# VHH binders against Protein DOG1-like 4 (DOGL4): the designs that were tried, part 17

Target 1, 232 residues: Protein DOG1-like 4 (DOGL4), of Arabidopsis thaliana (Mouse-ear cress) (q84jc2)
Amino acid sequence: MSKMRNLVEEKFLEFYESWVIQLELYLHQLLIAHNNNTMSETELRHLISKLTTHHKAYYTAKWAAIREDVLAFFGSVWLNPLENACSWLTGWKPSMVFRMVDRLRKSRVVLVEAQVKKLEELRVKTKFDEQKIEREMERYQVAMADRKMVELARLGCHVGGESVMVVEAAVRGLSMGLEKMVKAADCVRLKTLKGILDILTPPQCVEFLAAAATFQVQLRRWGNRRHYVTHS
Key: E = the ipSAE of ESMFold2; O = the ipSAE of OpenDDE; V2 = 0.75 times the mean of E and O plus 0.25 times the DockQ between their complexes.

## First folded at step 9 (VHH; framework vhh_6qgx_2)

Design v04 (from u05 with S31R G53Y; at its last look DockQ between E and O 0.01; V2 from the best seeds 0.00; counts 0 for: pae E 19.8 > 2, placed apart)
Fold by ESMFold2, look of step 9:
Structure v04 (fold): chain B 232 residues (1-232), chain A 124 residues (1-124)
Amino acid sequence: as target 1 above (232 residues)
Amino acid sequence: QVQLVESGGGLVQAGGSLRLSCAASGFTFSRYAMAWFRRAPGKEREFVAAISYSGGSTFYTDSVKGRFTISRDHAKNTVSLQMNSLRPEDTAVYYCAARTWDSGSYFDSEYDYWGQGTRVTVSA
């Protein structure tokens, strides 16, 4: 398991390095657009679309990697299963992006009342989706504990090859459940990002995306990439 | 009148341990995420560790994972950084920071309140 975990993690980190380099190039374009008022709305929308596609590509690669080995993306979570509701699956809580929006409102971006109302509605929806995932994690934890107890009882009654197959099935069942929850959390993250970009005007989107890209590039500088991988 | 006061810095040899503390006053401590940053000579201030307002989530820069532990005590309004297996590259001024949000951030621009800093020197 640790052998598969290391290989999948290494391949994803290689992808991530290339992904961040391309993000840095897009950041340069965002900064030019932010500082240059000669770009048309059509040109801004093309740039925003490129950034949106780039973020979707990150999650596409992540989901392929978790299909191979979701456990490679979890640190010590297995040692403390009762605290699942307080720890998020392989990333930051989706609602954290609203901190970036709040900072933009204080420093640069003037939002009209209709935008403010829509952003607050989206914040509430995102929080609700977070809570739903936390409740599903609790249900899954109970169901997994119950199934694990049944499988352990069967191991006590069985010998050799069948016991190995039962253990392998239990591990696979756990991995499949965790994969579904990680994807659900990532879908909330993408839905929230898309919702913010739909509410903001193209110039406002450029400012938001520049701030977000700056933050992600700085995470790489510090070597602590909480957005996609946690490891003990 | 917000105050963050760091203590516990000093001189220690490599491999040693120190525990930094930050006493908070003038705001509702339980509603703020807390963090430690550090500045080595000639470098920019960098993130070290953060803890959520509840204490349920922590995260660390890679170079200190497994060696440093952030914790908070709501009864005493303090946040602490236990630093073990210290290395010369950990030499810096360490700053305590508070953020008006439920979780920490890697960026110093996200923090509303800062301490004066406490100096940590690790001898080779």
Scores: ipSAE 0.000, ipTM 0.101, lowest interface PAE 19.8, mean pLDDT 75
Fold by OpenDDE, look of step 9:
Structure v04 (fold): chain B 232 residues (1-232), chain A 124 residues (1-124)
Amino acid sequence: as target 1 above (232 residues)
Amino acid sequence: QVQLVESGGGLVQAGGSLRLSCAASGFTFSRYAMAWFRRAPGKEREFVAAISYSGGSTFYTDSVKGRFTISRDHAKNTVSLQMNSLRPEDTAVYYCAARTWDSGSYFDSEYDYWGQGTRVTVSA
């Protein structure tokens, strides 16, 4: 990845690298907790809280960054091509995590009927929320060929003082729309994650988070190996 | 009949505080996410804050984070917006909205019910 990066990209890249390292550490702890049945509920809850806080930190950083340049996240230079290919509106697709839940159901983890029901309800809601966002995104994408974009395209051929201002305004308009979409998507992500964690018991949460973190970390590792990507 | 009735708007000096309230009726309040939107003079309506059906999740537009707090009272079927450290830029008509999904949305088109709005004016 040798393309020029802007300040937002550089800052977020640095952040993300650190964030992933910390995630790997937490993953290790999750795995230990998962394999060690001697941990108290209090200890498990503490671990879950750490992970939750960690994820919150990511979105805090992300939202700060997208306010400056949301476009950076539609070509995330801190991700490898595999990670990018698996991204839905700049992140994981909310409905995907239910696959992790399904894994729990097929593992040693026993979900009671009430949990299953709640999870299913959450799944349905998540799906509908995703679809709403997707429809909005589609509408936005189709509408991109509007006056502003046409003007942008026209001006892109001629660099001049006043033209630059018009171009910037057009880009800003586009970015604002995209930012809203991304935030909406993130809200669904956070809701989904919280919903799942609220339904699961602490041990189940640990297993779920371990699975999710494993998938994320492995995806990055696989992608990096495939493309020989070094981020720093 | 579904009703959302906003109250609490008024004139306040910069740095001041206001608490908006929205009284909901005519629908199952506990199943709806609630939100506040605002429309400033000459601007489009914009998202301000939302709260999930349970009250467990809240969302804010960036410009109001740390200053505004959305809450709900299930017993009273009300949604409130505590607005602190108000700025002239916060001047707008504030609207209460409800959506059938349990999470808030940034998009006004996703909300099913709307109040008439209450005017907030922040003087310099």
Scores: ipSAE 0.000, ipTM 0.229, lowest interface PAE 12.6, mean pLDDT 87
ESMFold2 (binder alone), look of step 9: mean pLDDT 85; pTM 0.869

Design v05 (from u06 with S54Y; at its last look DockQ between E and O 0.02; V2 from the best seeds 0.00; counts 0 for: placed apart)
Fold by OpenDDE, look of step 9:
Structure v05 (fold): chain B 232 residues (1-232), chain A 124 residues (1-124)
Amino acid sequence: as target 1 above (232 residues)
Amino acid sequence: QVQLVESGGGLVQAGGSLRLSCAASGFTFSRYAMAWFRRAPGKEREFVAAISGYGGSTFYTDSVKGRFTISRDHAKNTVSLQMNSLRPEDTAVYYCAARTWTSGSYFDSEYDYWGQGTRVTVSA
């Protein structure tokens, strides 16, 4: 299995494993902060900042990787099947986080009307952005049945010599489009996350981030249990 | 026409160092992953190291990790292999290879262009 991985897959897999470990550590801190209402606002803000920085680091690494090979992220070998099944354009679906916020509201988190209004506005905007990207992706996917891709499919069975260049050109074209889509999606993710954190109070942010991190970590754990994945 | 020309091979004592270089021409250098392979006497060609098109990622076979470093110079269209702490087991003909993908691969069959090779001999 290791031999089938390309350079980008291997490096990102290593990165992601370390990144997830760090996320788990932060999750532990978030949970402590959430359960022990003894932390000052300054301390909470510091914790939030650490998490946001951690997420930014992920996208920095991701964007560097997709520049090399965006296709690696459409078959993410560092994720288990469950994680992959839950992925929208190589990551979490932005609109999903609003459901998490809703769940928090049903718990002990009390949002004031002004916050609710802002969240709703953000929800609408996020949904709009998602749909825009989805339409572009759909258009792109439908257009894939063009001459170049047909040629790719044909030559893929008999690749050699001059045919290699034709195949590579076709794949490059495809990759460029996909990279654009992935970056667009990531931007929506980051904007959405920032938006939510700007609306919520520090204690609410901690609770939200804890919930999000828990979901991510548990999804990985559940998926690994169901489909054993051996990582490096 | 695509050309890969290796240089830097030679005789070195165990524990010594060599720097191999491969000059590439005839293609857009940054769009190709570059790699080094080697063939020892009586053995099959094996993967040594690879570097992505833009140089952001490197990969090494286990036996050379920590001793060998692959790098590339886009201005000169060269890929290099710094080999430190050389061992007799490193004796081989070293080949430069280019892949039309920006990402590297373990498999020599996935590389499109090859140099003629440069011989490295490590004496005990």
Scores: ipSAE 0.207, ipTM 0.643, lowest interface PAE 2.0, mean pLDDT 89
Fold by ESMFold2, look of step 9:
Structure v05 (fold): chain B 232 residues (1-232), chain A 124 residues (1-124)
Amino acid sequence: as target 1 above (232 residues)
Amino acid sequence: QVQLVESGGGLVQAGGSLRLSCAASGFTFSRYAMAWFRRAPGKEREFVAAISGYGGSTFYTDSVKGRFTISRDHAKNTVSLQMNSLRPEDTAVYYCAARTWTSGSYFDSEYDYWGQGTRVTVSA
């Protein structure tokens, strides 16, 4: 690898490794709850709350780390190449969760008409927010390409501090813009997750959360088995 | 040949302490995540603690947090589990495990190499 991973990457790698093991522990509890027909609604809601809190803890840590170095989250050292290749603005595309809901509806989860209507409304809202972010990302990419061209022209003529200051200002602008866009995408992810859990009954929420955690864990296992490098 | 050998088990009174050790041989110790699992009589094997390969990332199951400490010594190729404030429910056979990847896992199916175990008995 290069001389040294930066401090943000090292700290978040340590956090993420522990966070995944805790997610696996909760997955075990979700699978037990799925098979246990005697759990009360209050017990199921408690487990669902633990999963929600765990996901919020991930974003809390991520947003703190992004303030230090947002670029660490594009091509993250704590993810294998398969996981990184599936990223849209440093995470799952928000609307992808509806594919999972649709599959569960056809196989394991029976939804009433009122739930289906609410899920369709949420899907439309999520797609709208997603498209807004995509349009802003496209505009940002064009603006950054123009700024980079100006920087290169200046650097081609300069040896000293004036060119460095222009490059530093452009890098700061890129980082601030990316941080805002990543946080906006994460907010859509959290709002969509909460919306789905509010519509589903507690047993349905357990089924959904188990499926989501299983997919995330399985994607990590598949990427690691293909011998992709995760440490550099 | 990869070998993991646990030691340090025994009989101890509630509230006491034990230090388990796991000697590793036959592989590049620093690259592997290491973990401790335990099995009480009549129960399934359960996760206790894990430690990542090169780094010091640790994770503990809830029932042992604050009482147990996992550590590794790269010079001696050993993983240790310091067990303090022991309770009768900690009575089990404790197993050392190694994963051929730098990050640990909660699931025992993710570990490729296992020791034969060391018995810990905590009497009231």
Scores: ipSAE 0.551, ipTM 0.848, lowest interface PAE 1.8, mean pLDDT 82
ESMFold2 (binder alone), look of step 9: mean pLDDT 87; pTM 0.893

Design v06 (from u01 with S31K T102E; at its last look DockQ between E and O 0.01; V2 from the best seeds 0.00; counts 0 for: pae O 13.5 > 2, placed apart)
Fold by OpenDDE, look of step 9:
Formats: C-alpha cells, structure tokens, sequence
Structure v06 (fold): chain B 232 residues (1-232), chain A 124 residues (1-124)
C-alpha cells in the first residue's frame, strides 16, 4: 500500500521484510530436519537455537520501535490485511500455538504423559494471562473516551497553538498505556513459547517450530495473493 | 554487575564425585538458561550440560550422560553440576554460563555471561 508512513514504520517495514526472508530460510531447514531424521541431536538443538534467536531478534526490534511509536503497530503497514485480522495486540495470540502442539499429538510425534500434563498447565496459565491483558485492554479502551479526549476530538478540526500541545500530551499518554499492553502481551508470547520449547524434545521442537513458521509464512503468502500486496 | 561465580572444583580420584556450584547475580536469573562448559588442556571449550530457564528440561553431552546431573535453584540463583563416576578425561576447567531465552545451547558463542571457571582434576 502507498499510504504515508512515518520513520518508525519505514524502518520496521524494512526490518520485517528481511526478518521474514530469514524465517523462510529457517523454515526450509526445519522442514528438512523434520522430514529427514538424519540430523543429530546436536544439529537439531542448533537449529532450534537459531530459530529462537531469530524470534528474540524480532522482539528486540519491536520493543525498540514501540518505544518510539507504538501506534505504528496498531496499523502495521508491514502486514497484509489477513495478517492484521489475525493479530491480537500486535502479534500472534499466545493460546493459538497450543493448536500447533495439539497437532504434534496427532502426528507421528508421541508426547509422554508428563509432557501432556505440563503443556496443559502451561495452556491454562497462558489463557489466564491473556484474559487478564484483555480485561485491562478493554478497560483502557473504554477509558479513552473520557471528557478530555472528547473535548479534544471536538476541537480536532481547529487545533492550533496551545491546543496542539494538549493533544500531543494526550496522545503520548495513550501511547504509553498501549505500549504497556503490547509489552505485556509480548511477555506472554515469549513465556508461552519458552514454556513449550522447554517441554518438548528437540525433534518435537523442530516439528512445532516448523508448523508455526509454516503457518506464519503461509498466512502472509495467502494474504498477499488475496490483496495483491507487494512489499519492498 | 553481572557475576557468575563457580565453586566446588578440586582434585578427585577416578570414580569419585564432585559437585560444582555457580552463583549468579546481577541479572534476572529466572529468565536465563544455564549451562556448564569445560575446557581441557590443549582443547577447545566444549558443552557439558544445560538446564532450561524453568528447570524443566536438561541437556547433556553424550560423554557425561548418566554420570552428570545439572540442576538449578531459583531461590538461591544457583546452578549446580553433580558429577559422578568421574574419569581422567573429565579433567578440565569448568565454566558456568547464562543465556537469555531458550532451553540452552551447545555452542558457547550463544551464551551471554560466563564465570571465571573452576578447575576439576581427576587422577587415575
């Protein structure tokens, strides 16, 4: 899309495009590892490490960006409409990944009872954390329509001078709140991912990561085809 | 200031046991995978064992499987390596390492913090 973008959007767009390319490369490696059981445990762990490092890099970049402009992530120009539609607080919904784990149970991967139990505990915790964030977000969104914001909205067509400063202050306040929410959500994402990878064996991790990456990449591809989106 | 301080090294006879400990400070211990590496004379540093951030999973190099046990104590911010049935080839300086994210790594280049090491000597 050819809408006006700010510097944060432009920078992150560039980053994300590169990041996705690398993800696709890793996905290819994951699929090879998954389909060909010739890799040693050491090699699998190394591959897993690369992926986790890659994801860590994403959040590092994201958190740097949201400090500058969190609003950019609520209209992510680097994502297509389908990706955006599937986003929960600027990213994947943590509880969603358990579907990927469930897939493992239905595949050739056998989870032992202890793993199943731990995964269930993690699921419950993740859902609880999600709900907590959602309630807070709802409260925040409702509170946004306070007297001050309503007045600013009314003045929005003729804002000048001192009014501009007031508006900027208000927006900054809102942004700070949103940033907090996004960070909280990301924390749940990271904890969930860590938890899952902590429970799974290396081969299972590879399968899980392959499934997750596949879904992410395909979602992007499908969305791009549907809306004829060209990035970069 | 980040610190990893190893202890418990020493001289032991083959077949003996040692327990290494690493005390961590200056960072959020619970968010880090912890590991032990070792460097024998004239050799490169090699992975020995790792434990995930939660302690829910452990990893070992093949040569120490069944003999070594890694554990961690979140309350004390410590990671330990119980070494049983020690062999002369286990002689090395043992290093404690910390890594953000993940369940550990076999590669020392992926760890963020390191201790100074503790020497373990196993005599024949």
Amino acid sequence: as target 1 above (232 residues)
Amino acid sequence: QVQLVESGGGLVQAGGSLRLSCAASGFTFSKYAMAWFRRAPGKEREFVAAISWSGGSTFYTDSVKGRFTISRDHAKNTVSLQMNSLRPEDTAVYYCAARTWESGSYFDSEYDYWGQGTRVTVSA
Scores: ipSAE 0.000, ipTM 0.236, lowest interface PAE 13.5, mean pLDDT 87
Fold by ESMFold2, look of step 9:
Structure v06 (fold): chain B 232 residues (1-232), chain A 124 residues (1-124)
Amino acid sequence: as target 1 above (232 residues)
Amino acid sequence: QVQLVESGGGLVQAGGSLRLSCAASGFTFSKYAMAWFRRAPGKEREFVAAISWSGGSTFYTDSVKGRFTISRDHAKNTVSLQMNSLRPEDTAVYYCAARTWESGSYFDSEYDYWGQGTRVTVSA
């Protein structure tokens, strides 16, 4: 039996491929805005709004897809192995984006004291929210293991149709729990992104968004290049 | 020897249509994403459209969306660009490009193989 992508995987693959090209287009515009200091604040805010809307569109599509098959987002067919390896609960780890902010501060972006204070407050809040999700995931894993052990013992006593029903119910329960946790993680991602953009000035937001998009594009390039080079 | 050969360019009045074709040889066509780029006189080469290796995903730059359609034919090893409602601003040399990955890219630096180009002139 050959491996086949299910309908959810195929549809999201098509979406994601287009979504990435659009991200690359926006990256080009961010780099132009970065190098052209004559752009008005209104023009910068419009570009920032386009990027925000683009990221929200990703989550809108993702949340529709995880209702159908949340497991597709663990080891996704639309990502290379490096991209998949960098995932924390199906996406970038919210607290790690502050390393990007820190890098920008070291090289180019000057932040005033009030911004630094607000960013540190946001960093602490983000870490707290992450820890809350990690504790809930741990509790879920324990509960899942307990349920699975009972079901395995029952399967050992009852061979046939009712063992299939118990396994199917366990899989449904797993999917529902994972969906809840993925959505919670995505909400932390969105809150963290919005929080950073609210604290930074429009030119600083352009710098940050350019760095973030560059990293995502380069991670995809590096994973693809390493993949093929190690084959050749 | 990898080769991409564009055809179908020419002179057309504004509002008219052209269909560009790109014949591919020397590689396994079905493993590559394909794209069209264009270079207008005095301008940098710019992205027009891309199509994934399977044909399942397409993307268009905003200025051509709704007017241009990219497609591919695995039996003939061709990629095509149907250009409708042409404008003088579409005047350019159009290039076919191939990327050694499943999805297209906006950036021309991501494409490994290029055709020689076919000239499209749209008169007012």
Scores: ipSAE 0.441, ipTM 0.808, lowest interface PAE 3.0, mean pLDDT 85
ESMFold2 (binder alone), look of step 9: mean pLDDT 84; pTM 0.863

## First folded at step 10 (VHH; framework vhh_6qgx_2)

Design x02 (from m16 with F59W; at its last look DockQ between E and O 0.14; V2 from the best seeds 0.00; counts 0 for: pae E 7.8 > 2, placed apart)
Fold by ESMFold2, look of step 10:
Structure x02 (fold): chain B 232 residues (1-232), chain A 124 residues (1-124)
Amino acid sequence: as target 1 above (232 residues)
Amino acid sequence: QVQLVESGGGLVQAGGSLRLSCAASGFTFSSYAMAWFRRAPGKEREFVAAISGSGGSTWYTDSVKGRFTISRDHAKNTVSLQMNSLRPEDTAVYYCAARTWYSGSYFDSEYDYWGQGTRVTVSA
C-alpha cells in the first residue's frame, strides 16, 4: 500500500535508501576487517574515516531537509513502523549506544582501565545532555498547552484573515523550535559517536562500528518483514 | 513460477564491452529491486550492482563504478548490465537476482530469486 508523499519526503526517501545500501557495503568491509587481523593500522583508520564521513553525510542531508519540513522526520515515510517506534527525537537515543560498548567489554576485545573510566565519564555526560533536551521538550509542551496559544489555534480554525496571520506566526514559531531541538539531539548523537571513537583503538572502533551498522541493518530488515506480513 | 534468465555472457578482450540481460517472469517486476552479483573462480559471490523497483536509484560496488551501468525495461521485464572497459579481474559468472522489496541490498541473503548465471571471460 502506498500514500501521497510531499516533495521533501520523496527526496529524502530516495536519499535514505541509497544511504542504507552504502552502509551495507561499508558493513561488509568492517566485518572483513574485524575477522582479519592482518589489516594495517592505516587501513583501519581509512575504513573508520569512511564510516565517519558516511554518518556526517546523513546529518548534512537531514539538516537541509529539516529546514524545509521538520515534521517529515516525525513518523518518517522512509522508516518502517519498528524503526519509527525506536526513535527518540528523530533518531537513536544517544545513551543507548553504550549497550554496544558494553558488548565490546564482553567480547574478545579488551578495554584498558583508562578507557573504561573515560567511557563511563562519557556515558554520564551523554545522559546529562539527554535529560537537558528532555526538560526543554517539556518546556516546549507547556508553551503549546498555554491557554492563549490554544485559543489562537481555535480562532485560526474558525476565523479567516488576521486570525490566519496569528496562526501562521504561531506555526512558524513551533516549527523553528522543533528544528532547533532536533538539531540539538543530533549534536548530542555526533558528540557521543566522536567521543566513543576517540577513546577506542582502531580495531575496537571497527568492532563498534560493525555492531552499530549490523543493528541498524537488522532492525530495518526485521521491521520490513513484519510490515510486509501485516499488509498482505 | 518465478524465472530469471541471464544472457549475453561470453569471451572478450580487455578494454572491450559486453551487455548482460536478465529476463524476469512470474512476479510483479516493478515492485522489486533487481541486482547483479558475480563469482570469480575460487572467490565468494560478490555484489556488483542494484536498481530500485522504479529504476530511479542505482547502486554499484566501487570496483565497477563508472564502467558498468545497470538499467531496467518495465515493458519487457528485463534488467541489463552494460559493462565497459572490461578488465581480466571482471572474469566471473554473473547472476541476476530479485528482491521482494523496493530497494536493493548489498547482501545476497536479501534476494529471494536467482538466475543460473552467465559466464563472462575477459582475456588480457
Scores: ipSAE 0.019, ipTM 0.552, lowest interface PAE 7.8, mean pLDDT 83
Fold by OpenDDE, look of step 10:
Structure x02 (fold): chain B 232 residues (1-232), chain A 124 residues (1-124)
Amino acid sequence: as target 1 above (232 residues)
Amino acid sequence: QVQLVESGGGLVQAGGSLRLSCAASGFTFSSYAMAWFRRAPGKEREFVAAISGSGGSTWYTDSVKGRFTISRDHAKNTVSLQMNSLRPEDTAVYYCAARTWYSGSYFDSEYDYWGQGTRVTVSA
């Protein structure tokens, strides 16, 4: 099932495919670092930096793309249905990463009390930020059903140049709102990630990042086994 | 014993098509990313295409985008490269390579296993 894609979708699809391959490479390095404990702290920090840079690159590309077509990210063609189903505002839900941290705590990772406290504070903050965004989204959705949108729908039923222009303008306005929300969500993601990495020691960071990357890669794998996705 | 055996190479006219195949054995195929590299006469080996262990991600060098398609069959332990619209500059020995699925790469130094290669010649 090859879906016709616009240029933004095609370009980002290409980018994402490459990005995921690189992520897999970094995941391998993270796993080696974690399992062998042969790397110095400096080396670990370097590895962490590479990963963070890689993630930043993703958002840079994303933000460039959403400026062109934010709607492309609502129903991302580069993701399988499972990945899409697990998405919150075009990406991972920030609060989910704390579940990963909790899993680490249950594993061989020993967090000191100070770390636990900081993580909890960060969790609370992250949840608050998520809720704020969700409220905005609700407001947006309610607005979609307001009198204005009804009028637009009415206009859209008429074949005419002027009516089409009005509808297009309205859609653009809506898109701008969506873009704002997506960016806000991404900011929360980035802040949350940074916050976690600032709290954890380098070895703990490596483990966390490995877990996160593994989850992402496996999610993609599981989804693809269940649903055939044609990307190229 | 790990083995990667390429097949499908040959002589083809410009604009023609070939399908390369690589049969993998001696390792857990599904746990490995697969790639194709090529070495043209007088040139260094270069990346052509890769597919992740999951098959969920593919990557192509710019010169083959839109023309080549990499795929894998887990049931048969094979990776394939469909080459369409072949050009004389595509003439090379094509190599199959394998890397753990935990890491995909377009760098040849990052791959663990290599085939012997299959020759593709595109005539003008």
Scores: ipSAE 0.018, ipTM 0.295, lowest interface PAE 6.9, mean pLDDT 88
ESMFold2 (binder alone), look of step 10: mean pLDDT 87; pTM 0.890

Design x03 (from m16 with W101Y Y102W; at its last look DockQ between E and O 0.01; V2 from the best seeds 0.00; counts 0 for: pae O 12.9 > 2, placed apart)
Fold by ESMFold2, look of step 10:
Structure x03 (fold): chain B 232 residues (1-232), chain A 124 residues (1-124)
Amino acid sequence: as target 1 above (232 residues)
Amino acid sequence: QVQLVESGGGLVQAGGSLRLSCAASGFTFSSYAMAWFRRAPGKEREFVAAISGSGGSTFYTDSVKGRFTISRDHAKNTVSLQMNSLRPEDTAVYYCAARTYWSGSYFDSEYDYWGQGTRVTVSA
């Protein structure tokens, strides 16, 4: 290929490769806890905490990396095309996790009415936060287009270095705006995850986390195997 | 035909060092992640370490972190496992594995090619 990975992409690729293997280790532990029923409530809470901490570590690393190059997270080199196609602002749309909860409820997880009510309230809050982000993104896109038009009009009145500086400022503004929106989306993702785990009992949390990790791992496997068979 | 051949096993005293090597042939070595797994007597096969196709990303199980180092040599088509500060608990048959993907995996089911293994015995 003619395109070389930049330092941000290489560093995050190395992080992500290790992060996924650690997620797989935690998935193994979740499956043992689910299948064997050998863990106390205290041990389940500890495992749930490990998964929560692991997800927070992902976002900590991501937020450091987007300060340097937010565009690396739109079409990421560490994800296969199927994983990239499932992204909304560089990740799962926050409300999509409720589809996983709904599937578990229909097949194997029994929720009491109080939990159902709290989950519906959280779903509404999550969708509200998503809509707020979408409105801000729309305003940002319009403002950036209008700003670029104004700055390009000024190019007709200016020469040399000022024209380059105007283009550079517009690019920096786009990157800063995208970083803000990605962080906002990630915060909704984390708040939604924590909210679900607070509502569910520890055994239910283990089942939810196992399902979520299984789907993420399977999506990666499925995308990789199809690519290898088809295009290798 | 894809082949993975491990070497470098043997008997070593606790606290000692050993270097395992895995020679790979029959595939594009630099495109595939490589890993070491081990099977102790009476136990199931377990993950030890993985290295990405590029060699830039490594991962180790907790019990070997800081003591073992996985590396690869693209010119020689080999992957190595440097094992330092060996303990009796490290006694096992060590297997080299290759995954037809650039990133490693904890799960042995994700690895498509396997060596026959090399025995490491650590005496007290």
Scores: ipSAE 0.389, ipTM 0.778, lowest interface PAE 3.3, mean pLDDT 82
Fold by OpenDDE, look of step 10:
Structure x03 (fold): chain B 232 residues (1-232), chain A 124 residues (1-124)
Amino acid sequence: as target 1 above (232 residues)
Amino acid sequence: QVQLVESGGGLVQAGGSLRLSCAASGFTFSSYAMAWFRRAPGKEREFVAAISGSGGSTFYTDSVKGRFTISRDHAKNTVSLQMNSLRPEDTAVYYCAARTYWSGSYFDSEYDYWGQGTRVTVSA
């Protein structure tokens, strides 16, 4: 069944496609900067700033969209199944970025002890915040199965205009809760990203951002390849 | 093959001290963060302390702060846990753990390698 895309989905799909293209361009710049080591600190900072601004733009757009229809982001049509499967509350899981940092350390990135300590503190905090959100989500899901929701489900089986209105109101209420959780998750993402970038040196930031962008782009590519192969 | 072998456990009276040791082999010791976990009877395994690969950073659970000290010896490839002012609540099997990157992770799922554990019993 061709999922009829609503207006929010269509608009965001268009936005996201453009956003990803720009991300790929930035990724290219990041890789060049990383490989040549010829850029000044000022230039690196500028590049980092461009990327951070780009990410902020995503969340600005997202938050505008979720205000209209948060449910569109649960089963994002602009993402392939692989991307969706890897999503945590409509985005990347914040704690995952620390694995990227760890991988960098195994390669060429040398972190001083002070950085390591700060990263660990940040990781712990991030994990805590994730868990808190997850608990809230669980609570929310349980609440959905409460007596009220069961009653609503029952009402939904009856043909009547009033019943439909009640169900719609209930769904709206649920959506508001979801929006709150998504925003909370996004805040953790943004804080985590900012925290990492504040700890790392400009060259390290570039490498980190390159790794993150690479992962995101490759995930999309892999998922698309798989998805198209199965449907071709 | 990676091996972590704990030692130093035993019976001690409340207020006493004990030093646990973990001998590591089969990997580049300095590249791994080391940690101690413990599991009390009927309880879940919990984080106790961790130390960075270099030894420059340490982390402790709140209940052991000021009493326990984690350290490592690179020459001997060992990590130690000095436990002072022991309490009956400290009774547990203590496990040595290692991970390929520095993370004081309070979460046991983050660690790659584990020892078999050494039993510490603190009598009242």
Scores: ipSAE 0.000, ipTM 0.266, lowest interface PAE 12.9, mean pLDDT 87
ESMFold2 (binder alone), look of step 10: mean pLDDT 83; pTM 0.855

